# Ledger of designs, part 104: miniprotein binders against q96jn8r1131to1294

Target 1, 164 residues: q96jn8r1131to1294
Amino acid sequence: TLEFLENHGKNILLSNGNRTATRVASYNQGIVVINQPLVPQLLVQVRIDFLNRQWTSSLVLGVITCAPERLNFPASACALKRAAWLLRGRGVFHNGLKICEKFGPNLDTCPEGTILGLRLDSSGGLHLHVNGVDQGVAVPDVPQPCHALVDLYGQCEQVTIVNP
Below, E stands for the ipSAE of ESMFold2; O stands for the ipSAE of OpenDDE; V2 stands for 0.75 times the mean of E and O plus 0.25 times the DockQ between their complexes.

## First folded at step 10 (miniprotein)

Design ce65
Fold by ESMFold2-Fast, scan of step 10:
Parts: structure tokens; C-alpha cells; sequence
Structure ce65 (fold): chain B 164 residues (1-164), chain A 82 residues (1-82)
């Protein structure tokens, strides 16, 4: 069963059997990681439960290829300098470097109730799904093993893991 | 085949874009270099799609090498833009 790891950003509170993550303070320190590696055929999905519109940017999601169980998380996922591929706004980032300017919908404007998914295809391509719709390949070649990551940044204060 | 011709066109254009971007980055036009690198990455993504469709492991390896070469040049460019 998919759960968020108990190793997470300091502003996170886990509930609902570690399937709901709530950021209880500020706008940052909200990184959570799924407890199982993202293997081909696995679709990991989270629903946006609550947005605080006092902030401008919203959640970031992607994958990391380092072991997450004892990782010291930075304040923001985009500060990760190694082993990270992230989607923020309409951009795709690798280790803090923007590698694509316009991919998929703008994540900063997704409303409450939006279901965001990550999936690896058989060739190692990382796909973003939005409300069940495959947006295509955000990253063409992700090293294995990798782990799905969500950064409850800015507006996004709560997400819940949902099954397909 | 049509795919083989497209692969040749992509490889030639990708190589041209990466060489030009590296030159522009070194000669003080990092904004233009960045523009060319995003175009190169777009073409490299297309190369990955063709390689996957064909099951061509050599082409997948080449696309991966080109992708990380583009990332290294882009990193140098971003450092200059800071």
C-alpha cells in the first residue's frame, strides 16, 4: 500500500494512515516522498485537498534517485542539487536546472480536487497525469531506482494519496 | 526508411545546436545559448521517441549522451546568467 515516508520536511504532519500530508506552517519545508520505488506500471496519484491563496506558487512534484529514508531535505525541492527531476509551474527541472520551459498545464493554477499522477513508462520516461489524462513525457530517461516526491510548496497545504 | 532519414536530420541539427550554444556561451551570449539548448533538448526528446518506437538500444544510448551533454552546457550557461 502506498504511503508517505515518515522522513519528510519539518512543516509536514502525516495523517490518515500516512496517506494525507498537511503543511502546518509557512510556505516551505513541505517535501514528502512515497514509500515505494516508482517502477514501470505503477501510477502514483495525489489529490490537491487545500490551497492557501495568500501564496503565489504551488506544489512541485517529481522523482529523486537517492535513498529517501534518511535524507536531510532542503527547504524547497528545487534546492536539491543532486538526483532530482521536478515539475514546477510549467517547467521541468533537473538538479535545480530548468531543462524544459513549457510542459503540460501550469501546476501553479491547478484547483483543489485536481488529481496529479506520476508514472514511468517501459522505457524510463516519466509521465505526468492530470485528472487521469496523460500529459506526455516530462523527462525522457529517469535512472532507476527512483522515488516519487511531492513538495507542498506555497499555495498547496494538503494532499492525499488516491488510488487509480 | 522515413525514420532513418529523420534520425539523420535530428542528429545533424542537434549537433549543430549544441556546438553553437557552447560557442555562444563562451563568447558572452548566454541568453541565445540557452534558447538553442532548449531547441536541442526538444529535438533530443523526439530522438528518444523514435528510439523507443524502434527498440533501438544504440540510439537510446546516444540520445541519453546527447541529453546529458546539453544539460552540462545549460548548467554552464545558467552559471553565467547568475
Amino acid sequence: as target 1 above (164 residues)
Amino acid sequence: SEEEKRIEELLEKIKELLEEAKRLAEEGDPEKAKELLFEAIRLIRELFEIARKLGNEELLKLARELLYEAYEILKEVEEKLE
Scores: ipSAE 0.335, ipTM 0.726, lowest interface PAE 3.4, mean pLDDT 87

Design ce66
Fold by ESMFold2-Fast, scan of step 10:
Structure ce66 (fold): chain B 164 residues (1-164), chain A 82 residues (1-82)
Amino acid sequence: as target 1 above (164 residues)
Amino acid sequence: SEEEKRIEELLEKIKKLLKEAKRLAKEGDPEKAKELLFEAIRLIRELFEIARKLGNEELLKLARELLYEAYEILKEVEEKLK
């Protein structure tokens, strides 16, 4: 059973058996991590439940390869300088470095109800899925073990884990 | 084979792009270096796809080495563009 870890950003409140994450303050401090490693072929999905258009940018998602259970999260996932591969807007980032300018749809424009998924293929390629549609390989070679991460940044104030 | 020709073509182009990006970064054209690095990374992603399809572990290792070389150059370039 997939859940968000109890170790999370300080503005997060978990509910619904730790399957719903709500950012209750500001625009940042909203990082959550899935409780199980992202193993090949496992599709981890979250639904965008609530967007606050007061803010400009929206959620970030990706993977980290460090142990998340006791990690001190920074205010934003993009401030992670080690062991992080992230999708933000149309960009792909590794440890704060933009490694691709235009990948997939613009995550800042996904509406409420959008289901976003992360999956590793058998060769360590990280895939983004949007509403069930595979967008392709965002990151070609993710070290394992790795853990799926969602940053409820800016507009995105609530997400819920959904099963395939 | 068609795959072997494509691999050779990709490797030659990737190595040329990385070498030219290093040169441009040193000679004070970091914007152009960044463009070449993004093209190199795109080609390296294609190399990973071919390596996976073929189950070629040596090519996967080489693609990984090229990818992290590109990341190091890109990091240097981004510092100059601040």
Scores: ipSAE 0.326, ipTM 0.727, lowest interface PAE 3.3, mean pLDDT 88

Design ce7
Fold by ESMFold2-Fast, scan of step 10:
Structure ce7 (fold): chain B 164 residues (1-164), chain A 82 residues (1-82)
Amino acid sequence: as target 1 above (164 residues)
Amino acid sequence: SEEEKRIEELLEKIKELLEEAKRLAEEGDPEKAKELLYEAIRLIRELFEIARKLGNEELLKLARELLYEAYEILKEVEEKLK
């Protein structure tokens, strides 16, 4: 069963058996990580539960290739300068470097109820799924092991892990 | 084959784009270098898709090498644009 790790950003509160993450303060310090590695064929999905439109940008989704259990999380995922592959807005970022300007839908505009998924294919390609639809390969070659990460940044104040 | 022809075309174009991007970055046109790097990365992504479809491990390794070369040049370009 998939859960968010107990190691998370300081503004996060976990509930619902560690399957719901709520950012309870500010706009940042909202990084959560899934409790098991993203192995090929595993589809990790989260639903956007609550958006606060006081903020402009929204959640960031991606993977890290370092061990997350004792990682000191920065204020935002985009501050990670090591071992990180992130989707923000329509961009794809590697360790803070924008490696693709347009991929999939704009994550800053996804409404409440949107289900976002991450999956590795058998060749290490990282796929984004939106409401069950595979958007294609966002990152062609992710080192393994890697771990799915969600940054409840800005507008996105709550997400829940949803099963297949 | 159709795939072999496309691979050759992609490799030639990728190499040209990476060489030109390096030149432009060195000669003081980092904005143009960045445009060429995004195009190179797009073509490298296509190369990965073909390599995976064919199960060609050597081509996957080459695509990975080209991808990280492009990232290295892009990082240098972005630092110049700060």
Scores: ipSAE 0.290, ipTM 0.712, lowest interface PAE 3.6, mean pLDDT 88

Design ce8
Fold by ESMFold2-Fast, scan of step 10:
Structure ce8 (fold): chain B 164 residues (1-164), chain A 82 residues (1-82)
Amino acid sequence: as target 1 above (164 residues)
Amino acid sequence: SEEEKRIEELLEKIKELLEEAKRLAEEGDPEKAKELLWEAIRLIRELFEIARKLGNEELLKLARELLYEAYEILKEVEEKLK
């Protein structure tokens, strides 16, 4: 059963059996991690439940290859300098380095109700899915084990894990 | 074969882009170097897909080496832009 880890950013409140994450303050400190490694064939999906248009940028999602159980999360995922591959806006980042200028839709403009998914293929390629549609390989070679991460940054104040 | 020809084209283009990016970074044009590195990474991504479909372990290893070489050059370029 997929759920968010109880180790999370300090502004997060978990509910709905740890399947819903809500950022209850400010615009940051909103990192959550899925409780199981992202193994090949597993599609992890979250739905954007609530956007606060007071802020300009929105959620970040991706994977980390370090153990998340006792990780001290930074204020934002973009501050992760080790073991991180992130999708933010239209860019793909590895440890803070932009490795792809434009991939998939602009995450800063996805509306409420959008379902975003992460899936690892058998060769370590990380795929982004948007409303059930595979956008292709965002990162071609992710070490295993890795863990799916969502940063409820800026506009995105609530997400819920949804089944495929 | 068609796939072998595409692999050769990709490898030639990737190496050309990486070499040109290094040159531009040294000559004080890091913004153009960065654009060429993003293009190289896009082509390396295609190389990974071909290697995977063929089950070619040696090509997969080469693609991985090229990818991390591109990441290192990109990191150096980003430092020059600060």
Scores: ipSAE 0.308, ipTM 0.717, lowest interface PAE 3.4, mean pLDDT 87

Design ce9
Fold by ESMFold2-Fast, scan of step 10:
Structure ce9 (fold): chain B 164 residues (1-164), chain A 82 residues (1-82)
Amino acid sequence: as target 1 above (164 residues)
Amino acid sequence: SEEEKRIEELLEKIKELLEEAKRLAEEGDPEKAKELLMEAIRLIRELFEIARKLGNEELLKLARELLYEAYEILKEVEEKLK
């Protein structure tokens, strides 16, 4: 079963059998990683449970290609300068460099209840799914193995893994 | 105390706004960056008022450091807005 790893940002509390992640302080230190590699056709989905509009921006999601079990996470996923492909706002980022200006919906404006999914196609293309709708290929050729990452940054204070 | 809680809230929000403003400026949205900087400066002014009321020299120094940081980011933003 899919679960969040027990190695996570320091402001995270895991519950619901490690399927719910809550950021309990501040606006950062909220990175969580799925416990299994993202293999082709596996759809990993999280639901946005709670948004705190006190903060300016919201969650980031994507993949990392380094082993996450003992990784020393930075305060924000945006600070990952190696082995990271991230979706933030409307942009796609590789190791801190914006590689696409506008892809999919603005993640900073997705409401509570939104289900966000990550999936690799058979060619290694990383897809974003929003409420079950495939947004297309955000990143065309992700190295494997890779691991799905969610950064509960800013407004997004809680997410839960949901099965298809 | 209530003052301690307000100081913590202000510091967290100021830090978040400065971080986001710097990021937006780097990513090509200097208009939004300036908007967030003006809000940060407003909150920093509130922090100065609390620091003065409490006679807290360390907090006054911190508020000055945050204001300096805000002005440095604002200088970069204003250059991009030209």
Scores: ipSAE 0.428, ipTM 0.779, lowest interface PAE 2.4, mean pLDDT 90

Design ctl_k1
Fold by ESMFold2-Fast, scan of step 10:
Structure ctl_k1 (fold): chain B 164 residues (1-164), chain A 96 residues (1-96)
Amino acid sequence: as target 1 above (164 residues)
Amino acid sequence: DELERKIEEIIYRAFELVDKGELEEALELIVEAIRLAVENKDEDLLVSAISIIANIAQELGDPELLEKVLELAEEAYELTKDPEIKSLIEYLEKDL
């Protein structure tokens, strides 16, 4: 069963059998990681449960290739300058460097109820799924093993893991 | 819009600087974003920038900075009459 790891950002509270993550303070310190590696064809999905529109940016999601179980998380996923491929707003980022201007929907505007998914294809391409629809390859040739990461940043204060 | 994307990138860089603890540099970027938003009459970006500077002030817990941010938010409300800025003013007043 997919769960969020017990190692997470300090503002996170896990509930619902570690399948729901709530950010209880501020706008940051909200990184969570899925408890098993993102292996090819595994679709990991989260639903946006609650948005606080006082903030302008929203959740970030992607993958990290470092071991997450004892990782000292920075305040935000965007501070990860090594081993990170992230989707933020309209962009795709590798280790803090924007590598694509516009991919998929603007994550800062996805409403409550949106289901976002991550999947690796057989050649290591990272795919984003939105409400069940494959948006295509956001990042080619992601090194493995890698782990799905969600940063409950800004507006996004709660997500829940959803089965495909 | 190229300008809108540029200002959003400045805002995202400011978030990264806050996360690194580079608060002075983050404030300088946000001030620049506010200036650009005002010059281009982009009320949405002005609201975004003010929200970020308010968060920085709250994280620092500096009463002087909180009062300066409140004054800036009040000026922005006079310019825009935006209800989001009014909500932010009410939120900031609770911390003073």
Scores: ipSAE 0.000, ipTM 0.162, lowest interface PAE 12.9, mean pLDDT 77

Design ctl_k2
Fold by ESMFold2-Fast, scan of step 10:
Structure ctl_k2 (fold): chain B 164 residues (1-164), chain A 96 residues (1-96)
Amino acid sequence: as target 1 above (164 residues)
Amino acid sequence: DELERKIEEIIYRASELVDKGELEEALELIVEAIRLAVENKDEDLLVWAIYIIANIAQELGDPELLEKVLELAEEAYELTKDPSIKWLIESLEKDL
């Protein structure tokens, strides 16, 4: 079963068998990583459980290609300057730099109950799924092994891993 | 090792300048970082720097710079075989 790793951002509390992540303070220090590599055709999904609308930005999703078990996480996923491909707002970012202006829905406006998914296709393309709908390839040819990452940033204070 | 850390710091600073819209200063820094990464044979830092200069070129929209960056990306792919650079080349070609 998919779980969040116990190595996570310092403001995170894991519950529900490590399948629910809650950010218990501030707006940052909320990075969590899935416990197994994102292998082709594995669909990793999280549901947005709680949004605090005092903040303007929200959830970041993506992959990292470095080993996460002992990684010293930065305050925000966007501070990862190596080995990171991230979806933030409407943009796609590689190592902190925007490489696509508009992909998929604006993650800063997804409501509570939204299910967001990450999947690699057979050619290594990273796909975003929103409420079961494949948005297409956000990043082609992602290096492997890679690991799915969620940053409970800003508005997003709780997510839960859900099965397809 | 110390040089690798210095190159990484230059790339980080260039990335922050891009985020702030300070494209000319970012371009100056990232060109230096690319030269150092090639000289130091650090493929990971080279790939990172190539992404940053590509973003700068796309935002500036200068055709001459776009062509030069496309050439750099093609050379970087030959050197590193990093598959992410294939996408970058495709993206740069659409802007020409």
Scores: ipSAE 0.000, ipTM 0.170, lowest interface PAE 12.8, mean pLDDT 80

Design ctl_t1
Fold by ESMFold2-Fast, scan of step 10:
Structure ctl_t1 (fold): chain B 164 residues (1-164), chain A 96 residues (1-96)
Amino acid sequence: as target 1 above (164 residues)
Amino acid sequence: DELEEKIREIILRAMELVRKGELEEALELIVEAIRLAVENKDKELLVTAISIIASIARKLGDPELLEKVLELAEEAYELTKDPDIKYSIERLEKRL
């Protein structure tokens, strides 16, 4: 079963059998990582439970290619300078460098109840799913093993892992 | 700096071409980005550019290109020690 790892950003509280992550303070320090590698055919999905619209930007999601169990998380996922492939707003980023200007919907405007999914295809391409709809290949040939990451940044204060 | 921004712009253009399936044109751009990143000693941009060229080479499947890109990736790994480059090397070796 999919759960968030006990190693997470310091503002995170896990509940619901480690399937719900809540950011209990500020706007940052909200990185969580799924407990098992993202392997081809596995669809990892999270639902946006609560948005605080005091903030302008919202959650970031993607993958990291380093071992997450002992990682010292930075304040935001966008501060990861190595081993990180991230979707933020409308962009796709590799280690902090934008590699796509416009991919899929704007993550800063997804409402509460939105289900966001990450999946690797058989060629190692990383796909974003939004409410069950495949947005296409955001990153071709992601290094493996990799782990799904969600950064509860800004507006997004709570997410829950949901099954397909 | 000016050169760093130019490299970033080239990488963005190359990725747009990759998404459109214009792999040969993307290859020309990313080779230039790698050359500039090496000259500028920019390890972060080099890692990104190597990841992109490795993906392009694997999609094109040309053995001569795969061998040349493998050599580039091996040199980049010595400069950066970045595990994503090591992964690219392994995938290129398996394709060969």
Scores: ipSAE 0.062, ipTM 0.549, lowest interface PAE 6.5, mean pLDDT 86

Design ctl_t2
Fold by ESMFold2-Fast, scan of step 10:
Structure ctl_t2 (fold): chain B 164 residues (1-164), chain A 96 residues (1-96)
Amino acid sequence: as target 1 above (164 residues)
Amino acid sequence: DELEEKIREIILRAMELVSKGELEEALELIVEAIRLAVENKDKELLVTAIWIIAYIARKLGDPELLEKVLELAEEAYELTKDPSIKSYIERLEKRL
């Protein structure tokens, strides 16, 4: 069973058997991590439940390669630097570098109800799925082990893990 | 500066092609990016280009390409000493 880890950003409240994450304050401190490592073919999906359009940017998705169970999470996923490969807006980022421009849809404009998925292919390529549609390879070769991460940043105040 | 920006543009175009599954076109671009990064002695962009070409080679699975890319990765490791390249070399070796 997939759940969010009980170690998470300070503004997060978990509910629904640790399958729903709500950011209860501000715009940041909203990082959550899936309880199992991403292994090839595992599809991890979250649904956007609530957007607060008071903020301009929205959620960030990606993977981290550091052990998450006792990690002291920073205010935003971008601060994880070398440990993180992140999808933000239309870009793909690692260690302060934009490694792909105009990948997939703009995450800052995805509406409530959108289902976003992360999956590794057999060659270690990280794929984004949007409402069941594979957007292609966002990150060519992710170091293992890695863990799926959602940063409930800005507009995105609630997500729920959903099964395929 | 001029050459660094050109290399970055090529890498970004190659990554867009990779995202679309257009691996043969991406391969052509990334080979050029590697050549330019070596010429410009740009270690950071060279490591990035090797990362991309190693993935392309593993996806395409052509043994000749895998051997050539393994040689490129080994040369890039000698030029950069970046430990990330050792990881790419290991995965290329397993694919063979």
Scores: ipSAE 0.143, ipTM 0.582, lowest interface PAE 5.4, mean pLDDT 86

Design ctl_y1 (at its last look DockQ between E and O 0.10; V2 from the best seeds 0.00; counts 0 for: pae E 13.6 > 1.5, pTM E .771 < .8, placed apart)
Fold by ESMFold2-Fast, scan of step 10:
Structure ctl_y1 (fold): chain B 164 residues (1-164), chain A 82 residues (1-82)
Amino acid sequence: as target 1 above (164 residues)
Amino acid sequence: SPEEIIEEIKKLIEEAIWLASKGDKTKAVELLQKALDLVNKLGDTEFQKAVDDALKAIDKGDPSYAELILDEALELAEEKSE
């Protein structure tokens, strides 16, 4: 069973058997990580449960290749400068550097109820799924092991892990 | 002292990023321009460039990038003032 790790950003509260993450304050300090490595054939999905429109940016998701139980998370995932591949807005970022200008839909505009998925293909390519639709390969040859990360930044104040 | 100036800059930056994230670009820009005046007193040209780049990022609607580059500049400025 997929769960969020207890090691998370300081503004996060876990509930629903650690399958729901809620950011209870501010706009940042909202990083959560899935408890199992993202292996080929595993589709990790989260649903956007609540958006607070007082903020302008929204959630970030991606993978990290370092051990998540030992991490001191920064205020925002985009401050990760090691071992991180992230999707933010329409961009793809590796360790804070934009490596793709436009990929998939704009994550800042996804409404409540949107289901976002991460999956590795058999060649190690990282795929984004939006409401079940594969957006293609955002990052080729992701190093293993890696872990799915969600940053409840800005507008996105709650997500829940959803089974396929 | 440089350390006291850096602490004041840090407070202005934190408030500016928060306001920009809320969509209050006007107030965020005002606070960053105050921070820029203080950065000029340090004579730190890299930090000055970071504030200029942050202002551009906020104008483009990317306060997360502004936060990233300003946090990096603050870290470097604090190292220099040790």
Scores: ipSAE 0.015, ipTM 0.242, lowest interface PAE 6.4, mean pLDDT 85
Fold by ESMFold2, look of step 11:
Structure ctl_y1 (fold): chain B 164 residues (1-164), chain A 82 residues (1-82)
Amino acid sequence: as target 1 above (164 residues)
Amino acid sequence: SPEEIIEEIKKLIEEAIWLASKGDKTKAVELLQKALDLVNKLGDTEFQKAVDDALKAIDKGDPSYAELILDEALELAEEKSE
């Protein structure tokens, strides 16, 4: 069963059998990680439940290859400088460096109800899904094991893991 | 209050980076200059340098680098104020 890991950002409250993550304070400290690594063909999906349009930036999606159970998370995923591949806005980032200017939709404009998915293909390519539609390969060769990460940043105050 | 100033700086920075990524460099620079005025009230020279570096990154057409710099600086400023 896919759940958010108990080790998470300090402003996160887990609920709904650890399938829902809510940021209950501030605009950051909202990193959550899925409780099992991605394997080929496993589709991890989250629904954006609540947005606060006071902020202009929204959630970050991605993967880390560090073991997440004891990791000390930074205040935001963008501060991850090692072992991280992140989708933010329209860009793809590796260890803090933008490696793709435009991939998929702009995450900062995704409305409430949007379902975002991450999946590895058999070659280690990381795919983004948006409302069930595969956007293609965001990152071509992610080392395994890797762990799906969501940062409830800025606008994004709640996400829920949903079944494909 | 310092917390309220940091909150306003965050809003300005986020909007500036979004505008820069959409090609509105002029408005982005305007918002970052407002942010710099607020950072001056904090007396945080590291944060001041981060805003200047972000302006350079926007001029080079790389708003993602600008946001990385500013997110790290905001995180540090928030940690110091707590």
Scores: ipSAE 0.000, ipTM 0.197, lowest interface PAE 13.6, mean pLDDT 82
Fold by OpenDDE base, look of step 11:
Structure ctl_y1 (fold): chain B 164 residues (1-164), chain A 82 residues (1-82)
Amino acid sequence: as target 1 above (164 residues)
Amino acid sequence: SPEEIIEEIKKLIEEAIWLASKGDKTKAVELLQKALDLVNKLGDTEFQKAVDDALKAIDKGDPSYAELILDEALELAEEKSE
């Protein structure tokens, strides 16, 4: 069963069998990691449940290749400087550096109800899915094992893991 | 003294970040502007750039990044003063 790990950002409250993450304070400290590593053909999806328009930025989605259970999470995913591939806005980032300017839809403008998915293909390419539609390869040749990461940042105050 | 100025900058930054955390972007920016004035007195161009970037980050709705770069800049400034 896909769940968020108990090791999470300080402002996160898990519920619904650890399938729902809610940021209960401020705009940051909202990183969560999904328990099972991504394997080829496994589609991991989260739904944006609630947005707070007090801020302009929104969730960050990506993967980490370090052990998540003991990771000391920074206040935001943008502070991850190693073993991290992230989707923020329309950009793709590796260890804090932008490696792609325009990819897929702008995550900062995804409305409530949007279902975002991550999937590894057989060649190690990381795909983004939006409402079930494959947006293509965001990151080629991602090291394995890797875990899906969601940063409930800015507007994004709640997400829930959903089945395909 | 530079140390005293740094302490004042630190206070302004802390309050600005707190306000940003509460969603008060406007007041946060105002405080950072005050901090920038003090940074200019230090003549620390790197710190100045950090504050400028932080202001831009806050304006774009990325307060977490602002916090990151300000904390780093503050740490560097403190080290220089030692």
Scores: ipSAE 0.122, ipTM 0.540, lowest interface PAE 2.9, mean pLDDT 92
ESMFold2 (binder alone), look of step 11: mean pLDDT 78; pTM 0.728

